# Designs tried in a protein design chat: VH-VL binders against q55578. Part 36

Target 1, 249 residues: q55578
Amino acid sequence: MAERIQKLLSQWGIASRRHAEEMILAGRVSVNGKVANLGDKADPQQDFLSVDGKQIKADNRPRDIYLLVNKPRDVLSTCDDPRGRKTVLDLLPQDLQRGKGLHPVGRLDRNSTGALLLTNDGELTLRLTHPRYHLPKTYDVWLEGNPSDEDLEKWRSGMMLDGKKTLPATLEVISENKDQIHLLVTLTEGRNRQIRRLAEELGLTVLKLHRRTIGPLQLHTRGKVLGSGQFRFLSPAEIRLLKKQVNLR
Below, E stands for the ipSAE of ESMFold2; O stands for the ipSAE of OpenDDE; V2 stands for 0.75 times the mean of E and O plus 0.25 times the DockQ between their complexes.

## First folded at step 15 (VH-VL; framework fv_pimurutamab)

Design b3 (at its last look DockQ between E and O 0.85; V2 from the best seeds 0.82)
Fold by ESMFold2, look of step 15:
Structure b3 (fold): chain C 249 residues (1-249), chain A 121 residues (1-121), chain B 107 residues (1-107)
Amino acid sequence: as target 1 above (249 residues)
Amino acid sequence: EVQLVESGGGLVQPGGSLRLSCAASGFTFSSYSVHWVRQAPGKGLEWLGVIWASGTTDYGNEFYDRFTISRDNAKNSLYLQMNSLRAEDTAVYYCARGFPGYRYIHAFDIWGQGTMVTVSS
Amino acid sequence: EIVLTQSPATLSLSPGERATLSCRASQSVSKYIHWYQQKPGQAPRLLIKDASNRATGIPARFSGSGSGTDFTLTISSLEPEDFAVYYCQQRSNFPYTFGGGTKVEIK
């Protein structure tokens, strides 16, 4: 089926969608002998698609790959940084860093750590990040401050953020002492810097933010701790469960 | 009646495995954190770990590599999988419910009767 | 992890006497400790949460006090059913820990 050229280049592991757009604008991509324009579509099964004069064949689509990364602090959750800063792809072996079409599913702030899914499965990415599929994500949040039960109830039930009330969250107080509290927070949405902004609204300071889980995916399983900066492949069972949670067969 | 009932204890050889169960009744199981606590004969209480209402787990420092806590909310059941058992694991094992709400979930207001695990050759 | 030291290990008293049980933390836990009672052959029972708040159904003769590192459970007048082992537990720092217990026994 015909798809946008930048999507095809990403699916075939040639470039990120953004980088593919740059390649198209630079005249490096042709469809049926003619230089492609941004927004053009092609079907590798029926069209002659080439990049730098080399044909992109339908049979050369990379296999589906699903990785869980424990993102360390100060690593960007992007596949391309114009300033050359370290990204989550830099945590992988070189043969996975390029040619496979891997991209992060969602993002974590530079100062946040924890679970981040990398995949080349674009359909799964769309569903997992779409607001319609309320995939739960659980975070460890270390805060400075003394929130009241009323403050925490406001957070649980929903607070205004950018003119729209946040979805209900699950909170669990793991520990507290002095002017510090450790919360376990489960969200079913992923608004920009949501935990940090809601904490600030309540007068709390985020000391550390770590994502434990993405749906069924956990950083630590019996027999294996996924340490900071490490990655692993998802099991077939994890892939099936993840797809089931977003109605993907 | 709000109740927790452990089962699955018994005699096991060192290096062996055992799975304990905890059946919950009389409350909305899925809304609570549930913990495992053990007590060696003649000794005090030792917290093993928890499965939170959110479904994620935490463990005491000595247990994370051999013990696994899980729950099945549809069956109102909590489990403790114990592997590579040692003589020092001989104890009564309790499941315990965290206090209602979200702030005091580490105060254990309901306990099971306990199930005895003996690790001996 | 936080160590809770309970003293005395054994308290030998007669019914009607006042019992004073100590729990000392290795570092400040603010008011975040709980107390439990365990009778022989039974599971523990929650008595006091957060230093001083009696759990539902716990008789008024049980009271708790303290903050920081030093905590006390007081039984104002011992009844025969109060001869048991008492444990403190902290919730200030993960992992949660229990004290070693104080056995209250009949003289």
Scores: ipSAE 0.748, ipTM 0.884, lowest interface PAE 1.2, mean pLDDT 89
Fold by OpenDDE, look of step 15:
Structure b3 (fold): chain C 249 residues (1-249), chain A 121 residues (1-121), chain B 107 residues (1-107)
Amino acid sequence: as target 1 above (249 residues)
Amino acid sequence: EVQLVESGGGLVQPGGSLRLSCAASGFTFSSYSVHWVRQAPGKGLEWLGVIWASGTTDYGNEFYDRFTISRDNAKNSLYLQMNSLRAEDTAVYYCARGFPGYRYIHAFDIWGQGTMVTVSS
Amino acid sequence: EIVLTQSPATLSLSPGERATLSCRASQSVSKYIHWYQQKPGQAPRLLIKDASNRATGIPARFSGSGSGTDFTLTISSLEPEDFAVYYCQQRSNFPYTFGGGTKVEIK
């Protein structure tokens, strides 16, 4: 079927969607010998795409790659940053940074750390980011002070955010002292900066936010710690589990 | 009746591996954090680790590399996989339930009777 | 990790006497100390939660107090069944830790 050209280019590891758009605007991309325009679609099975006069073939599509990254603080969950700030792709070797079409699945804000999935599997990305297939995610949350049981219950049961009540969350207390509380929060939805915003609504300050899990993926597995800024390939079993959770084969 | 029952203990050689089990009954197992605590002969209690209701785990500093905690909620079972066992790992191993509620999850209100693990050549 | 030091190591008393057990933390743990009782050949039993709250089914003769670094478990009048080892445990900082225990034995 016909797809947007920037999507195809991204899937084929030629460029990020955003960069592909720029390339299209620059007249660098052609379909069947005609210069492509922004918004054009092409069928990789029927159409010939070219970049800078060189034909690109679907057969040269990079293999599907699945990476789990422990995103450090001050690293952006994006493929490109116009300001030149460090992105999660910069954590990878050069051979993985370019030409593979890797992108983050979902986002962690700049100040948050922990598990982030990188992949070039567009179908999986679509499924994982769709509300229908949202996987549970577990976070370490460090809050300043000691919230009341009432506030924790409000958080657990759901709170109004942007005019819509949040889904019930699992809250477990890991530790507590006079200065802070350490919570384990599991969400089944992924609203923008949800944890931080909910904390703010309760008058609480998030000191640290660290994502431990994405569905079946755990940042730290048996006998293996994934340190800050490090990444690993998903195992075949992990990939299968992940796909199964979103009804993919 | 709320109950935890440990099993799987026995004699193992140094460097060996052993998997302990803890069977839960009388409560909604999946809703609770469950902990492992051990006690060497004639010694005190030592917290080993926890598996939270969310399914994630945390360990004491010295146990992360050798011990693995897991659970099967469908079987109401908790497990402790121990690798590279040492003589100093000889102890009675208890599974314990975290107290329900936000503030007391780390108080252990229900304990099994323990299972003895002996590491010796 | 937080180190809990219990004293005395052994406390020899007679039935009817008052027992005072100490638990000292290497750093402030606020009120987040639990107490357990363990009899010979048995698993520990939860006595006190967060310094001063008796667990369900625990007799009134057991009480806890303290905050910060110094905590006390008191048995107002010892019963024969109270002769056991008592442990304190902190939940203020991860990982959780136990004290070395105090053995209350019959004089």
Scores: ipSAE 0.863, ipTM 0.938, lowest interface PAE 0.6, mean pLDDT 93
ESMFold2 (binder alone), look of step 15: mean pLDDT 91; pTM 0.927

Design b4 (at its last look DockQ between E and O 0.81; V2 from the best seeds 0.81)
Fold by ESMFold2, look of step 15:
Structure b4 (fold): chain C 249 residues (1-249), chain A 121 residues (1-121), chain B 107 residues (1-107)
Amino acid sequence: as target 1 above (249 residues)
Amino acid sequence: EVQLVESGGGLVQPGGSLRLSCAASGFTFSSYSVHWVRQAPGKGLEWLGVIWASGTTDYGNEFYSRFTISRDNAKNSLYLQMNSLRAEDTAVYYCARGFPGYRYIHAFDIWGQGTMVTVSS
Amino acid sequence: EIVLTQSPATLSLSPGERATLSCRASQSVSKYIHWYQQKPGQAPRLLIKDASNRATGIPARFSGSGSGTDFTLTISSLEPEDFAVYYCQQRSYFPYTFGGGTKVEIK
C-alpha cells in the first residue's frame, strides 16, 4: 500500500524521517523515474522508488526488531542528535545502531532512567504513542516532601497542566520516611514532564524518576534483571500483547 | 465479609516446584496491593513480596530469583510460584491485603489462614 | 534493611496485669510501625497502625506509643485471650520487616 516516502525510507533503515525529508528536498529521491516532492507517496510493491539512483526493493526491508532498553541518566532518547551526544542507539551493538531503522517509541527525559522501547515497526510506534490508546506506563518516583492525602488525591484525580486537566493516574505508596516518599505512579498519557511538573505544583521535589514498565514490558521479570544501559529483544508473546493493546493483528 | 483463602500447600521434594493460590472475596480485589508472608514452624514472620494494583511486583532480596507473584483480577486470585525449593522454605504461607488509601500503608488488615508447605527428602 | 528488635522475648504475666512490649528499630522509622497479635495456630491480626492508631474492632486496653527508634505496645489489663505472640512491623523503608516477636504467656 502507498505510504509517504519519508516513512518508507525510515522503514527501510535508510534515514530517520527527518533526514529522509532533507533527502527528498535535496532531490535525491525518485519515484518511477521522477524526482519526488515532500509529501509524495509510493508503494514499493508497485512503484520504483530509488535513492541516489539505487532502487528500494520491497524484499530488502529490514526484519522487524523490537528491543527493550534500560536507559541510564544523561542518554538521549532519540535516534539522531545533531550535537553528537550519546543516544539510546549508542547502547546497542554496532550492527543494530544503523541500517535497521530502529527508533525509540516515545521518549524519556535525559535525567530520567528506565524502560524505553526501540523498534523499526513504524505502525506499532504510531499506535503506541497515539493518545487514543492510553498505553499505561508505571514509574518509580522518589520525592522530597510530605504530601497530604488531599494532595495525592488531587494528583490521582487530575490536575490542570497547560490549560488541560491531566487524565486520572494510579498512585501507590511504596514507602515513606521523615522527609521522603517513594511513589509508584501509573499514567495513561505522556504529557511533557508531567510527573515532574505536577510534583512541583504540589510543592514536592523530584529526587529520582525511573520508568519501570511500558504496558506489558518489564525491566525485571522471573528473576531476570535488565541492568542500566542494557537491552534485550522482546519475546513473541510480548510483541503480541503490545499489538493487542492497540488493535493490531 | 472480606476474606482471603490460601490453597496449594503440601509436601514437596527439595529442588521441586509448587504453586500457591489465594482467593479473594468481599472487596474490590483489583484495587489493592496483595502480599505474601511466610512463617517457618516456631519462628517469626517473613515478608516475601508484593504485587501492586498496577500489576508490577517487588520482592525481598532472598526470593526474587526463585519466587514469582502474579494476579488474575478477573478471578480475584493471587498466585505464588515457588521454584528450586529448599528445606528452609518449609513454612506456613499467608497472603495478606495491603491497607487501602494513602494512610497506614502496608498495614496488613486482612490475612488468609495460611497454607502449609513442607520441603523434605 | 531495617532490623526491629523486640524485647523481652517472653513476658510471663497473670490476667489483669499490665503488659509493656518494646520494639526498637535500627534507625529512625518515624511513626511508621504496625503491631500484630498472633494466637497459636492462627493468622496474625492487625492491632495498631502507625505507632498509636488502633485498628477497627481492637479493644481500648491495647495502646501504642513511640516515634523514631523506640516503640511500645501496652495492654493495660490482660484478658485471657491476650496471651499470644506480638510482632512489630516497619513500613518506612523497603523491604518491609518484622520484629522477632514477644510471647506473652500466662504465669
Scores: ipSAE 0.774, ipTM 0.899, lowest interface PAE 1.1, mean pLDDT 90
Fold by OpenDDE, look of step 15:
Structure b4 (fold): chain C 249 residues (1-249), chain A 121 residues (1-121), chain B 107 residues (1-107)
Amino acid sequence: as target 1 above (249 residues)
Amino acid sequence: EVQLVESGGGLVQPGGSLRLSCAASGFTFSSYSVHWVRQAPGKGLEWLGVIWASGTTDYGNEFYSRFTISRDNAKNSLYLQMNSLRAEDTAVYYCARGFPGYRYIHAFDIWGQGTMVTVSS
Amino acid sequence: EIVLTQSPATLSLSPGERATLSCRASQSVSKYIHWYQQKPGQAPRLLIKDASNRATGIPARFSGSGSGTDFTLTISSLEPEDFAVYYCQQRSYFPYTFGGGTKVEIK
């Protein structure tokens, strides 16, 4: 199957999609001996791709890698930042930062922390980010003040956001004091900054947002803590569970 | 009838491991947070941890490294895996249900009868 | 963690008398204190939720009050079945914690 060249290069660990595009524009990429243009597609089974005159083979693609990262605050969920800000890839060893095609699956905003999946498995990425296969995600949410039961129920039942009602959410109260409430919120959809926006709609301020889980993945497991900025490889069992949930083998 | 029943207690040597179970009946188990609380002989109550309806867990500070809470909603069962047991872990272990509702989840309205764990050489 | 101090440790009273039990928090926990009763050989039983709300089935003679750091459980007139140990528990801060308990015993 023919795919966009920048996608193939990314999958093969040559460069990020963005950087691959730049390489293409620079005339560094060729297909079957012809300089590729932006927008061109190639079939890795039929076509020969070259970068800087060196042939790249599909057989040399990096093995599939699956990482769980505890994203810290002020770290971006992107592969590259033009402004030179720290990204989640910077949390990895150099051998994993480059040449493997690792990218974040979904996003946590800059000010949010917690579980983020990194992988070079493009198929899994596509499935996990597709609305059809939205996995439940659980968050620690610290809100300023003490919301009313009515407001919490509104949140639970769904609220209008961008002209569309949000899906029902699970809300559990972990703790509450005079200054703030700590909620455990489980979402089955992933709208942009959904928790923060919903809080804002209710006149509440999110003080802290931390994602605990992504589907079957838990940030902390078996009595082991994955500290801020740390990462681990997913177990084979975890990978199987993830793939199963999105109808992959 | 709403009921919780603990099991799995017994005698174990220091450094050993034990897995407790709590069987729930009479209510929709999956919709509730369930907690573990223990009581040493002649002592007070001590909260150990919780597994939320969402399936995530939280623990008391001193228990996270040694204790693991899990649940099987299909079996209406709660578990407490205890590792590296110490003499001071000797206690009756209770499972308790969090009170239904937003702000009373941490009031424990249903308790099991408890199961005794003795850690001794 | 929040430390809850209950006093007195033991309260000796006769049936029909008023019992006043204290629970003091190491810092303000607003109104988020629960009270439990435990009889010998039995599991605890929930009495009061969030300082002042009686749980289902709890007799009217049991009442709770307080906010901030000082809380009180009152038994207006002790019945024979009320002689037990009483615990307070806070949910204002994680992890949850219990008081040391007050034993109400018969004089």
Scores: ipSAE 0.847, ipTM 0.932, lowest interface PAE 0.6, mean pLDDT 93
ESMFold2 (binder alone), look of step 15: mean pLDDT 90; pTM 0.923

Design b5 (at its last fold request DockQ between E and O 0.70; V2 from the best seeds 0.79)
Fold by OpenDDE, fold request of step 16:
Structure b5 (fold): chain C 249 residues (1-249), chain A 121 residues (1-121), chain B 107 residues (1-107)
Amino acid sequence: as target 1 above (249 residues)
Amino acid sequence: EVQLVESGGGLVQPGGSLRLSCAASGFTFSSYSVHWVRQAPGKGLEWLGVIWASGTTDYGNEFYSRFTISRDNAKNSLYLQMNSLRAEDTAVYYCARGFPGYRYIHAFDIWGQGTMVTVSS
Amino acid sequence: EIVLTQSPATLSLSPGERATLSCRASQSVSKYIHWYQQKPGQAPRLLIKDASNRATGIPARFSGSGSGTDFTLTISSLEPEDFAVYYCQQRSEFPYTFGGGTKVEIK
């Protein structure tokens, strides 16, 4: 049966559906030697699907890989950058960079650091990025100056962004001095650059943004400090917890 | 009445492990950051770490490798798992509640009675 | 980490006298110092929040002042129950730290 190419790519662990669409639009995907267009379908039993000139088959699906990366600054949360900028995949060994279908689950902007999940499990990626699961993510946020209680409360309770009010957040103050405040912000939604945009709306300047948790995943665990630019494999327990949160087995 | 009650202290050998508990009552436990502070006999107070309302944790630099803080909001309980215990870990261990809100934060307004941990051969 | 130095280590006074306790930070902590009282065999009790704000139930004879690096806890007239150890604590920078304490004892 013919299926949407982006669906096939996600099922085969190549990319999320959204990312697959981007790949298609970028001309990276071909069917039977012809560049695929958005909306095209392919039958994996009859058609030859290729990504970046390499044929992909369902039977050649790599083993499921789950990595937690401490994304450094100036590294992009993408599989490929047409401008040749450094991506999170470049942080991995060569054998993991290519051929495994690893891609980031969600993203951190270029200037943000911290926990980012990489996997070739397209189904999990789809689930984790779906807004309905409201996977909590906790961030260290350093702001310039000392925001008012009113502003902090506005942030916590929700603010209008792109015509829609943000969900309530957990907002805690870790430390404060004359120059900056260190907040711990937990979001249950992942709108584009949400923290930075909200700060901007309040007239605040984000000095540093670091994600420390993704659902049950913590960047730093007991005895395992993940330094900047480093990665680790998720434990089986972590994988189970993550899948459970999105109703996967 | 707002209350914190520590338990689990006792005698343990060097290299051993111990898990302390702190039972909270009289307030919405899940909404507060809760801290562990210890005091060696005849010495001052030492901050060990915190678990935030969000559930994430932070530790003093010397404790992150051996100590683990966790919480069970359903049970209104705070825990401190201590591994690889040393003689210098001998102390009364307190759980303390951080002051709520955006002001006066990390002022510890509620303390437990403490539980004594003795590390000795 | 920020080091808090309390002085004097011991303060010997009589009931009715004024007590002045110092807490000095190794770097500026703005106003973000808390003060605690601890009696023998008891847990600490919060006295002052953010340098100058009395905690709930704390008598008016207790007051705090200071900013930057130098802070003071003052007991205007010592009561018998005030003889204890007093600690300062900073929240300006992680990790949080306590001073070494000042023991107020009966002369």
Scores: ipSAE 0.895, ipTM 0.956, lowest interface PAE 0.5, mean pLDDT 93
Fold by ESMFold2, look of step 15:
Structure b5 (fold): chain C 249 residues (1-249), chain A 121 residues (1-121), chain B 107 residues (1-107)
Amino acid sequence: as target 1 above (249 residues)
Amino acid sequence: EVQLVESGGGLVQPGGSLRLSCAASGFTFSSYSVHWVRQAPGKGLEWLGVIWASGTTDYGNEFYSRFTISRDNAKNSLYLQMNSLRAEDTAVYYCARGFPGYRYIHAFDIWGQGTMVTVSS
Amino acid sequence: EIVLTQSPATLSLSPGERATLSCRASQSVSKYIHWYQQKPGQAPRLLIKDASNRATGIPARFSGSGSGTDFTLTISSLEPEDFAVYYCQQRSEFPYTFGGGTKVEIK
């Protein structure tokens, strides 16, 4: 059960892997009385692992946590922001903000809103964000402009972005008037600012972008509404379905 | 040929529940948005909600808390689960197919014949 | 919600006459109005999409016009099968709404 120390610190909710590496380099981590080096491994069952002089005990590993957040605008999808801006962790009760190892799964741009999964399950995170699995995500997109049928067909079938054609998308026109259109867009990939960049390529202005779903996860389930800035725990059924979709169970 | 057929209507007490079904045939059901629309006796049409081809749903403001729309693409079936029924829910309930494609999916080009729901004590 | 007001509520005419049915929206819906026909005991039937586009198989005597808030359905010469209730529906804003209907009945 010997693992890289930065992974153990993340699993025990001490720090992200990146921050754990910084802690190791700063000499704050020791194994069996010796200051650890980056790349070292330890087994909490056999080794005395400590951070800032405090032992990391094998039986203190945090339980697995799975949260769905309705991210508001101007909140960052990150664990840490060097500039001190508000992050999705700041939306949680204090006892969940630290010590539990929670991190966002994927990201939403600062000026986008909607569904974002937070978890301390690193294996699930790796699989949900891996390009291999193509987990569908559905967005509400409000646009200024009057796209032609030809424009929408280009978007649906795929457009060149950074030298690589986008995967086919599902489009559904929810409503339209004068100079505005409301689309429902389902993507099976998460390229950088994809919806915004494709809209701009078609001469359209994104007025609002809201992620409605992540795979089976819905902000509004059976009459329940998860409001802006609110969070909820996933049900056991939701967790199992997510894991099944990425071949974890 | 291209058809929608509703079933599951009937008499129910106030506060009760019913599940309506809509069976589709003659077209690729999974590629279409499908809607529920109702009509109280002697009254006009009222849009209830939709399940999109993507599988997500939207509802009229009055219905999201009591009604749930779902689909089973393997069975070519659309469902409406209605809970906490009231006298004002008495109506003929229609399922309706959105026009082909992605832009005009709120023009209902195929309708079922409807199923009657009566909420009475 | 956008309210669609149809007038008149009832239009009593004879076969061969011209029928003009009005649909007025509480706010602009651009051209995004559909029209349906409903005969007694039957489901509605799509007539016109987006103000003026006849659906497949709809006779040329049916025509639609208008934009913004004011829309009309015209039946140039009524046939016996045209005596029915007609509904407009908007798609410009969610949730979609229907008008209250205009009953075209025989004199």
Scores: ipSAE 0.748, ipTM 0.886, lowest interface PAE 1.3, mean pLDDT 89
ESMFold2 (binder alone), look of step 15: mean pLDDT 90; pTM 0.923
OpenDDE, look of step 15: ipSAE 0.858; ipTM 0.938
ESMFold2, fold request of step 16: ipSAE 0.721, 0.665, 0.733; ipTM 0.874, 0.852, 0.877
ESMFold2 (binder alone), fold request of step 16: mean pLDDT 90, 90, 90; pTM 0.926, 0.913, 0.924
OpenDDE, fold request of step 16: ipSAE 0.895, 0.886; ipTM 0.955, 0.955

